# Designs tried in a protein design chat: VH-VL binders against p39960r1967to2165. Part 28

Target 1, 199 residues: p39960r1967to2165
Amino acid sequence: VPLEDVCERENTLIPTIVVKLLEEIELRGLDEVGLYRIPGSIGSINALKNAFDEEGATDNSFTLEDDRWFEVNAIAGCFKMYLRELPDSLFSHAMVNDFTDLAIKYKAHAMVNEEYKRMMNELLQKLPTCYYQTLKRIVFHLNKVHQHVVNNKMDASNLAIVFSMSFINQEDLANSMGSRLGAVQTILQDFIKNPNDYF
Key: E = the ipSAE of ESMFold2; O = the ipSAE of ESMFold2 at other seeds; V2 = 0.75 times the mean of E and O plus 0.25 times the DockQ between their complexes.

## First folded at step 14 (VH-VL)

Design Y3 (framework fv_disitamab; at its last look DockQ between E and O 0.03; V2 from the best seeds 0.00; counts 0 for: pae O 12.5 > 2, placed apart)
Fold by ESMFold2, look of step 14:
Structure Y3 (fold): chain C 199 residues (1-199), chain A 121 residues (1-121), chain B 105 residues (1-105)
Amino acid sequence: as target 1 above (199 residues)
Amino acid sequence: EVQLVQSGAEVKKPGATVKISCKVSGYSFTSYWIHWVQQAPGKGLEWMGIIYPGDSDTRYNQKFKDKATITADKSTDTAYMELSSLRSEDTAVYFCARLPYSDFWDEFDYWGQGTLVTVSS
Amino acid sequence: DIQMTQSPSSVSASVGDRVTITCRASQGISSYLAWYQQKPGKAPKLLIYAASTLQSGVPSRFSGSGSGTDFTLTISSLQPEDFATYYCQQYDSYTFGGGTKVEIK
């Protein structure tokens, strides 16, 4: 379902499923070695997805504080699956080239860092509000994961690689030779390291 | 362009050890699991194990846990598999590969060319 | 852990025939299954991932279906270049099916 439709139905700026999944990972998963790298079991991931579809729709008090959800890698896997299954990625098909062109120019030394950050902020402001707020929540979450790298072994560059496929779909990837994916990774790494510069 | 280049064919006596290399290029070596797969002559594919080169987290098919040792060298972007106490039934082609995850993030497969290990008296 | 039973072990068919290959998992694996094609002397090649998603560049005569425990690879109109061995692989613990050799009569 479109992100905007979910947020409108829930009267929220960020989908409830995103908030609940990230809060649980922040509560008990930030020190998990290989968080977001190590896959969870398929059965646990699907059970969690089904629980959100059935219980989350009818019970506003639905929580992940349940023995069924003991496996933090299944919670992380469910979150990654949610992002990948969105009909439009958080940079959107319409804007992914604008984001990546800016990053490519910066990498080629065609602009100074201050100008890059100003123009990136202008692009972020063009996103619909729920896309922007959801992206912001994710970036600050990943910054927290990055801050725990001593224990979890997942630095900003690793996280940027893992999540880059969620910000560019297969159709856009097929229209480039991977240059767009590398640009997305650069953008995400900078967001994760320096979230206050953008959000 | 992603490439996995394996070391060349080996002929060994029973009881010997062999170490197969798999050099990676074209992506971040430390960020993706590398699988090892055995294929005996005229037989099917059999998964042996995986390694995450970033922290050397290694998981084995129980059948191979006492036969194979899987390692990675981050300084050379090279994964290794060592086979010990070789027997004639260990004669096979051995592949390294980057295969899809249970998540959809790794939807492309990349295989090494295979390394034939022949064990004969 | 998870056993993959692949059937048949071989099939002999003519060009143009519809060929069906099945894999059955000993436990539910949702849609986390891939199909590979392997020609003699070559590394395997991914055809289908996530049970039903066709890999880029793979001819549309290949299709996959199923979820849970029962999965099917279908070649709708067999071509001479489809002579190969086909494998399923589940993505939880990465075991392969036993393989199906497709021979052109």
Scores: ipSAE 0.006, ipTM 0.539, lowest interface PAE 10.2, mean pLDDT 84
Fold by ESMFold2 at other seeds, look of step 14:
Structure Y3 (fold): chain C 199 residues (1-199), chain A 121 residues (1-121), chain B 105 residues (1-105)
Amino acid sequence: as target 1 above (199 residues)
Amino acid sequence: EVQLVQSGAEVKKPGATVKISCKVSGYSFTSYWIHWVQQAPGKGLEWMGIIYPGDSDTRYNQKFKDKATITADKSTDTAYMELSSLRSEDTAVYFCARLPYSDFWDEFDYWGQGTLVTVSS
Amino acid sequence: DIQMTQSPSSVSASVGDRVTITCRASQGISSYLAWYQQKPGKAPKLLIYAASTLQSGVPSRFSGSGSGTDFTLTISSLQPEDFATYYCQQYDSYTFGGGTKVEIK
């Protein structure tokens, strides 16, 4: 289901599953060593996904403060799975090349830094509201994870690598021979380190 | 395999125009800058300009701004450089090149074989 | 624009010699400098990028150093295949140095 359809049905700017997963990680997971890098058990991830599908959509009292969800890495894994399973990435299929082309020029040192930031902000403002707000929530979450790097060992560059796969389809990755994946990493690293420059 | 293949040598009279082609293969043409470099006989390398084929953003060395026109054709994966109002001092080998990015990437440079343009009466 | 002053213009050397080539930028370019080798009738070949990083497949007798305005290429023990012309290039605005021809003595 497209992200816009979820937000419309829920009458929200950000999918409820995203908010609940990120809030729980922020509550008890920010100091977890290797957060987002170390996988949770597949069984726990699938159980959590099923619980959201069965309980979370129809039960306002559903919480992640339950003995079933003790494993922070399963919560993180569920979040990554949700992003990967979106039919369209948060840069949108229509705009992903615009985002990555801009970053490729920046990486080549062929664009003035002030112009790069200005043009990136213009692209962000063209995103549908649900995409923009969800991206903003995720970036500020990852900034919090980055701020805890002394304990969790996950700085902005590590997080950018981990999440870059969520912003480009497997077929685009194969066709680009990895150059657009590197561009996404550059974008995400800058967002995570400097969220107030963009959001 | 990454390749940049340039058009063959040209002999031109003063005042003529020449258009040198640089056909690329083995990578996404629109994802990398293409540079043009002049080397006069027995002289050093001189940077002429650069194009990003993805959007045709083109930058020139001021010395060559009124001499050279750099273009790209995305449908044929070919970059071009046109030299106008040729003079004997334009006699040189002209290279196209894909040059490395400056970050932590392990990028190779790739050069065309060079195109000799000779301007003589 | 940024001028690159490369010296010496030429050097005569013997196999086994240490050869040092310098480039000076007219303003700071951080580490955005590359070194190329060119043999007659051939295109240049990248040796070093980012001032000090050896390109894959380049022998370790080549080394680069420097940051800001002053940069050095060193060949620790010259080999017969190293007789060539060497160029620096800054890639803030892509200017080349004038070149250094390394000739057999």
Scores: ipSAE 0.005, ipTM 0.488, lowest interface PAE 12.5, mean pLDDT 84
ESMFold2 (binder alone), look of step 14: mean pLDDT 92; pTM 0.937

Design Y4 (framework fv_disitamab; at its last look DockQ between E and O 0.48; V2 from the best seeds 0.00; counts 0 for: chain humanness VH .575 < .582, pae O 6.4 > 2)
Fold by ESMFold2 at other seeds, look of step 14:
Structure Y4 (fold): chain C 199 residues (1-199), chain A 121 residues (1-121), chain B 105 residues (1-105)
Amino acid sequence: as target 1 above (199 residues)
Amino acid sequence: EVQLVQSGAEVKKPGATVKISCKVSGYSFTSYWIHWVQQAPGKGLEWMGYIWPSDSYTNYNQKFKDKATITADKSTDTAYMELSSLRSEDTAVYFCARLPYSDFWDEFDYWGQGTLVTVSS
Amino acid sequence: DIQMTQSPSSVSASVGDRVTITCRASQGISSYLAWYQQKPGKAPKLLIYAASTLQSGVPSRFSGSGSGTDFTLTISSLQPEDFATYYCQQYDSYTFGGGTKVEIK
């Protein structure tokens, strides 16, 4: 289901599944060694996904405080699966080249950091509200994960690598997307390290 | 072009140690897992363990935890597997393979050519 | 650990034949399964990932299907270069099936 359709249906700015998954990870998962790097068991991930598809759509009080959901890596895996399965990435198909072209210029030293941040902020303001708010929630979440790197071993650069494929839809992927994957990693690393510069 | 190039075949005596190298090129060494797989003569493939080269985080198949030591050297883009206390049943081809980290529970997209280790007295 | 049971252990077939290989997982693995081809003296080569997605550069005569516990690899019209051993692998604990050797009849 498209992100805009979920937010419209729920009358929310951020999909409920995203908020619930991230809240639980922030509650009990931030010190998990290899968080987002080590997958949870596939059985637990699928059970959680099916519970959201069945219970979360119809139950206003659905919660992750249940003995079935004890495994933090399964919650993290379910979140990554959700992002991967979105029909369109959070940079949107319409704008992903604008984002990545800007980062490619910055990586090539064709602009200074101040100009890069200004132009990146202009692009972010053009995103649909639900894309922007969902991206903001994720970036601040990943900043929290980064802040716990001493225990979890997941710094901003590792997190950017892990999440980079989730920001380029497979239908948009081409031979030239190798440089665009590197550009996405540059964007995400900067967002995760400096979220207040952008959000 | 992604490549994983392993060190050459080894002949060892029982009780010896061998260290197999897996040098990568054509991609960022720290962006992918390196896994090791054993194939005994006439047998199938058996997973041994992995390393995250960025910080050397490792995990092992229980069968191999006392046999294998997996390491990585970021300065040479090379992963290593050391096999200790070699016995004749350790005779096998050993492969390194990479796993994309950015996608969870993925497949081995590129493999090394394999290193035959022969343990004979 | 999830056990993978692969069958048959070998198949004798002729060029042009349709060949079907199966894997059964000891518990549900959704579609998190890959198929590899291995020729003698060579490393395995990825053919299919996510149970049914064909790897780039792999001929369209290869296809995969299944989800949950039962999976199949099909070669629609066997070619001379397809005589090899085929392995399935589940992603959760990286367990391989026992292999299926496809031989010339």
Scores: ipSAE 0.086, ipTM 0.602, lowest interface PAE 6.4, mean pLDDT 85
Fold by ESMFold2, look of step 14:
Structure Y4 (fold): chain C 199 residues (1-199), chain A 121 residues (1-121), chain B 105 residues (1-105)
Amino acid sequence: as target 1 above (199 residues)
Amino acid sequence: EVQLVQSGAEVKKPGATVKISCKVSGYSFTSYWIHWVQQAPGKGLEWMGYIWPSDSYTNYNQKFKDKATITADKSTDTAYMELSSLRSEDTAVYFCARLPYSDFWDEFDYWGQGTLVTVSS
Amino acid sequence: DIQMTQSPSSVSASVGDRVTITCRASQGISSYLAWYQQKPGKAPKLLIYAASTLQSGVPSRFSGSGSGTDFTLTISSLQPEDFATYYCQQYDSYTFGGGTKVEIK
């Protein structure tokens, strides 16, 4: 389901599944060693996904306070699966090349950091509201994970690598020889380290 | 083009150590898991373990945890597997393989050509 | 660990035959299963992922089906280059099936 359709159906700015998954990780997962890197069991991930599809859509009281959801890495895996399965990435199909071309120029030293940040902010303002707000929620979440790096061993660089796969589709990955993947990683790392510069 | 190129065949005596290399090209080494797979002569494929090259986090199949040591060198885009205390039953072809995404639901899309290790007296 | 039972262990077939290979998981794995082809002296090659999706460049005579515990690889019309050993693999603990050798009759 497209992100805008979910937010319209729920009358929210951020999909409810995203908020609930991130809140639970923030509650009990920020110190988990290898958070987002170590896979959860596929059975637990699928069970949680199915629960959101069935219980979360029809039960206003749905919560992750349930012994079924003890495995933090399954909650993290479910969140990553949700992002990968979106029909459009949070940079949108229409704008992903604009975002990545900007980062490629910055990585090639073709612009200074001040100009890069200004132009990145201009691109962010062109995103639909639910894309922007969902991206903002995720970036501040990942900043919190980054702040716990002493315990969880997941710094902004490693988080950017892990999440970059959620922002690039199979076609772009196959065609780019890695330059667009590296561009997404540059964007995400900067967002995670410096969220207040962008959001 | 994504490539995983392994070091050449090795002949070893029982008790020796061997270190197999797997050099990658055509993609970002630190963005993908590298796995190792054993294939004994005339047998099927058996998963041995993996490494996350970005920080060298490793995990092993319990069967191989005392036999294999997996490492990575980010400066040369090369993963390594060292086999210690070799015995005749360690005679096999060893493959490195790439997981295309960092999530559990993925498959091995690219493989190294394999390295034959022969252990004989 | 999820165990994979692959059958048959070998198939003797002629060019043009329809070949069916099955793989059974010891517990449900949804559609998280891949099929590989391996020719003698070569590395395995990915044919099918997510139970039914063909990898780029794989001929359409290959198809995969199934979900849960029972999975099937089908070669609709066997070609000379298809004589090989085929393996299934589940994604949870990376275990492979025992392999199915497709041989010339």
Scores: ipSAE 0.166, ipTM 0.672, lowest interface PAE 5.7, mean pLDDT 86
ESMFold2 (binder alone), look of step 14: mean pLDDT 90; pTM 0.915

Design Y5 (framework fv_disitamab; at its last look DockQ between E and O 0.04; V2 from the best seeds 0.00; counts 0 for: pae O 11.8 > 2, placed apart)
Fold by ESMFold2, look of step 14:
Structure Y5 (fold): chain C 199 residues (1-199), chain A 121 residues (1-121), chain B 105 residues (1-105)
Amino acid sequence: as target 1 above (199 residues)
Amino acid sequence: EVQLVQSGAEVKKPGATVKISCKVSGYSFTSYWIHWVQQAPGKGLEWMGYIYPSDSYTNYNQKFKDKATITADKSTDTAYMELSSLRSEDTAVYFCARLPYSDFWSEFDYWGQGTLVTVSS
Amino acid sequence: DIQMTQSPSSVSASVGDRVTITCRASQDISSYLAWYQQKPGKAPKLLIYDASTLQSGVPSRFSGSGSGTDFTLTISSLQPEDFATYYCQQYDSYTFGGGTKVEIK
């Protein structure tokens, strides 16, 4: 389901599934070694997805406090799978080249940092509201994960790497020789380390 | 161009140790998992373990946990697998392979050429 | 503990034949399965990932299907370069199937 359709149906700025998954990870997962790098079991992830599709959409009492959802890596995996399965990534296929061209120019010294941040903010403002708000929520979440790096071993660089696939179409990655992926990683690392510069 | 280039064939005596190298080029070594796969002569492929080179996090197939030690050297963009206490059953071709995604649920998109280790008594 | 049962262990076929190879997982692996081709003395080559997605540069005569526990690789019209051994692999815990050798009839 498109992100915009979910947010419209729920009358929310951020999909409820995203908020519930991130809140649970923030509650009990921030110190998990290898969070977002070490996967949960596929069976647990699929069970959680099915519960959201069946119970979360029709039952207001649905919660992650249940013993069925004890495995924090399954919750993290469910979140990553949700992002990977969105019909359009959070930079969108239409805008990913705009985002990555800025990062490429900046890395090549064709643009100074002040101009880069100004133009990046302009691009962020062009995203649909639900894309922007969902991205903001994710970036601040990953900043919290980064702040716990002493225990979880997942700094902003590692997180940017593991989440970069969620911001570029996987087929386009193979066709682009990977140059766009490196740009996405640079953008995400900066967002995660300096979220207040952008959001 | 992504490349994984392995060290050459080795002939070893029983009880010896061998260290196989896998030199990576064409991408950021620290950003992608490296896996190791065994293929005994005339046999199928068997997964041995992996390393995340950024922090050297490793995991092993239980069958190989007492046989193999997987390491990475970030300064040379090289992964290593050391096999200890070699026996004739360790005679095999050993491959390194890259996970194309920096997380889980993915396939091996690039492979090293393989290193034949022969253990002769 | 996910076992991959690959069938058949070998296939004798002629150029132009349709070849079908199957893998069965001991538990649900969704679509997280790859198919590889390996020729003697060479490293495996990725053909298909995520059960049905064709890897770049792989001929369209190769196709994959299935989900859950039952998966199929199909070669629609066998070519001389297709005589090789084929492996499935699940990537929840990285178990390979036993392989299927496609031989000249």
Scores: ipSAE 0.006, ipTM 0.557, lowest interface PAE 10.0, mean pLDDT 85
Fold by ESMFold2 at other seeds, look of step 14:
Structure Y5 (fold): chain C 199 residues (1-199), chain A 121 residues (1-121), chain B 105 residues (1-105)
Amino acid sequence: as target 1 above (199 residues)
Amino acid sequence: EVQLVQSGAEVKKPGATVKISCKVSGYSFTSYWIHWVQQAPGKGLEWMGYIYPSDSYTNYNQKFKDKATITADKSTDTAYMELSSLRSEDTAVYFCARLPYSDFWSEFDYWGQGTLVTVSS
Amino acid sequence: DIQMTQSPSSVSASVGDRVTITCRASQDISSYLAWYQQKPGKAPKLLIYDASTLQSGVPSRFSGSGSGTDFTLTISSLQPEDFATYYCQQYDSYTFGGGTKVEIK
């Protein structure tokens, strides 16, 4: 289901599942070695996803402080799976090429840093509000993960590599060639290192 | 341990071609960008271009666009830079260098030892 | 291209001296700046990245500061192994400063 439909149905700017998953990771997972790189068990990931689909939609008291959800890597895996399964990535299908073309042109020295940041901010402002707010929440979350690199061993560069595949679905990847994956990694790294430049 | 090992010094005549190798070990060759840097005798460092070995995406400093060709061979974990139509001003040490876990807005954390190319009559 | 102006071009110093090297970028480069040390006949060695973050294994007498257009590398108490040439590099488009040679006084 499209991100806009979820936010409309929930009357929120950010999907509830995203907020709950990220809050729990921020509460007890920021120092987990290999966070987002070490996989959680797929059974636990699917169980958590199903619980959100069935319990979270009908019970506002649903929480991740439950013995069923002890595995932090399953919570992280559920979040990555949610992003991967969105029918439209957070850059949106309509705009993913605009984002990646801009980064490719900047890497080709076709524009200066100040112009790149200005144009990137213009693209971000064209996103629907729920895409922008969800992306903002995720970027600041990943910045927090980056700040804990001493313990978790996951700096902004590692996170950008890991999350790039979560921001491009298979249709966009097939259309984008490998160079667009590198462009997404560049964009995400910059967002994660310098979130206040963009959000 | 991350290592970038370059081919040995070359002496060439003007008009010749040289191909410098940069063999990597200690990490996944296809996961990190490889850059090339020129240092002419007694001069500073000058960026030449890069390759992403996974898909061979390349980009060049405009100054070197018609001089250098950067390639990668995934089967040998080796990046190459070919310099064509050599002139005496191409005499320099050429370094390969790796970006760490990022590509554009990152530093060079590991360098090859350098390859001296001398172009003389 | 973003021009990097590095100063001074050389400095004569004694062991124990405080050495300060500056780089100025022609445009805002945020924190995208590294400092390298290079000894004759050797490859550059990374000291500082993202303007102020010390690379693993680099002594704490090295520090970096700055953001935007003005950046500083400081060696708080120069050691014999620190006599070398130092380069800044911006990595939006990968231009280097002209270098600063730190020589024995």
Scores: ipSAE 0.000, ipTM 0.455, lowest interface PAE 11.8, mean pLDDT 84
ESMFold2 (binder alone), look of step 14: mean pLDDT 91; pTM 0.925

Design Y6 (framework fv_reozalimab_arm2; at its last look DockQ between E and O 0.15; V2 from the best seeds 0.00; counts 0 for: pae O 13.5 > 2, placed apart)
Fold by ESMFold2, look of step 14:
Structure Y6 (fold): chain C 199 residues (1-199), chain A 121 residues (1-121), chain B 110 residues (1-110)
Amino acid sequence: as target 1 above (199 residues)
Amino acid sequence: QVQLVQSGAEVKKPGSSVKVSCKASGYSFTSYWISWVRQAPGQGLEWMGYIYPSDSYTNYAQKFQGRVTITADKSTSTAYMELSSLRSEDTAVYYCARLPYSDFWDEFDYWGQGTTVTVSS
Amino acid sequence: QSVLTQPPSASGTPGQRVTISCSGSSSNIGSNYVNWYQQLPGTAPKLLIYSNNQRPSGVPDRFSGSKSGTSASLAISGLQSEDEADYYCAAWDDSLSGPVFGGGIKLTVL
């Protein structure tokens, strides 16, 4: 289902599943070594995703305080799976080239950092509100994970690499060249390191 | 154009080791896991392990734990698989394969051409 | 331990629809996505179907996948002579903590 339709049905700016998954990871998982890199049990990931698809969509009180959801890496894996299954990524198919072209020019020294930040902010303002707010929530979450790098060993660059794949659905990845995937990583790394410059 | 190019065929004696290379091109090498899978003559496919090239994190199949070492060299965009204490039943074609997303551990979207390793006394 | 089971062979004539099966258990197909690989003689496997029923770019829509319970199926409509190959199903197995493959099915086009 489109992100906007989920937010409209729930009367929220951010999908409830995203908030619940990220809150639980922030509560229990920020110090987990290799968070988002080390896989959780695939059976547990699938079970949690199925529970959200069946129970979370029909019961807003659905919680992760069940003994089945003890494994933080499974919760993290479920979040990544949710992002993969969105029909359109948070950069949207329509705008992914605008975002990546900007970053490619910046990486090629075709613009200074202040111009890059200004133009990136202009692009972010063109996203639908639900997309912008969900992206903002995710970026500040990943900034928190980055702040715990001494314990979890996941800095902004590691997180940007891991999450670049989760932001681009399969069709957008097939349309992207390798330079565009690297551009997404550059964008995400900068967002994670400097969220207040953009959000 | 994603491409995985593997090193050439090898003939080895029992008890020795073999190191197979897999050079990646056409994509961001550090953005994708690399997996190693083998196929004995006339047999099916058997997973050996994964590596995440960004930080060289590895997972090995239990069957190969202690004998297999998977590494990656980011500067040459090359993954390696070394199998030690070779036995005749290790005779197989060894493939490297790429995962399109880091959280789906059995979706191998691009494969190397294969490296035949023959272990013969 | 559980392993994915495929018939050893199947056959069909050009233009026919062929359906081949893959049987597993609750620890693999029952709980996890199924992928399918095509392996032409003397070549590396090629991803044909992922996430039960999705086609990578460049795979014709005459290839389709489905999953029901602990079983999966690959259907090939409009069979062509170049479809003669080995076909493998694959899934993650929770008990073995890794990908498992079917034994492969040799499809012959008569």
Scores: ipSAE 0.000, ipTM 0.492, lowest interface PAE 12.1, mean pLDDT 84
Fold by ESMFold2 at other seeds, look of step 14:
Structure Y6 (fold): chain C 199 residues (1-199), chain A 121 residues (1-121), chain B 110 residues (1-110)
Amino acid sequence: as target 1 above (199 residues)
Amino acid sequence: QVQLVQSGAEVKKPGSSVKVSCKASGYSFTSYWISWVRQAPGQGLEWMGYIYPSDSYTNYAQKFQGRVTITADKSTSTAYMELSSLRSEDTAVYYCARLPYSDFWDEFDYWGQGTTVTVSS
Amino acid sequence: QSVLTQPPSASGTPGQRVTISCSGSSSNIGSNYVNWYQQLPGTAPKLLIYSNNQRPSGVPDRFSGSKSGTSASLAISGLQSEDEADYYCAAWDDSLSGPVFGGGIKLTVL
């Protein structure tokens, strides 16, 4: 379902499924070697997704404190699956080119870092509230993962690569050139390393 | 520029072992998985296993379990693949390849030049 | 035998469009993204298409990918002489816990 519809129905700024998945990963997964890179078992991922679809949609007390969800990599995989299945990406179809054009210009040395950050912040403020708040929650989560790189071996550049395809919906990705995917990776890496500059 | 440079060709007898090296440069060696893939003459590609060099975590294809050992030396940015109990069907070109940290695990963006291993009596 | 099935060869003339197929199962192509590799004669494979239909930097837009169910296709439009190569599909296989490849298709440009 659309992100706006979920947030409206739940009367939240961030989908409950996102919060629950990220909180569990933050609780017990930050030191998992290869977090977000080593796949969880697909059976466990699908089972968790189905549990959210059936139970989490109607019962906000649904919890991941269950022996069925012991695999951190399955929880991480479910989160990535959720992002991939959103009808519209968190950069939105309407704005993905605005975000990526800005990063392409910065990479080409066509603007200084202060100007890039100012313009990126302007773009972020144009996102619908639930897109912005969900993106913010995810970026700070990935910053925490990055901070644990000594143990988990997933630095900001690695995380940006992993998540770039999950942040753009499949239609937007299919319309982008390779340079736009690389621009998304650059944006995400900077967000993850420097979240307070943007959020 | 990302490079993967492999050791030279080898000729081996059945029952022996071979160890192929793959030296990485131009990126953070410990931040990417290294995979080994082989190609028998006139045949397709066959995945053998992965290593995460930071902690030497490995995952081997079931077909090679017990015969393959993949290792990494962080100090030299070099991965190694050793295949034991060689048979004639192990005659192949052996490639190392880098995974670019996507969630597709089979997205090999940079490949070594290949190492020909010939197994003959 | 390769896990993914490809026809062994295809041919075309410069300017033509060719389509290269790849058949798998629910445990690989049906559940996971498809990548394509180009292998020029005497060289290592090169990533051509990832995530079903995405092109890495430097790959011309005349290469396109798609998937439907347990099958995938690579289309090459405006065929060029430098496109003469072997082409492999690849996907993660859940049952084997690793990537699997097609047997490769030799594309000849006449």
Scores: ipSAE 0.000, ipTM 0.455, lowest interface PAE 13.5, mean pLDDT 84
ESMFold2 (binder alone), look of step 14: mean pLDDT 90; pTM 0.916

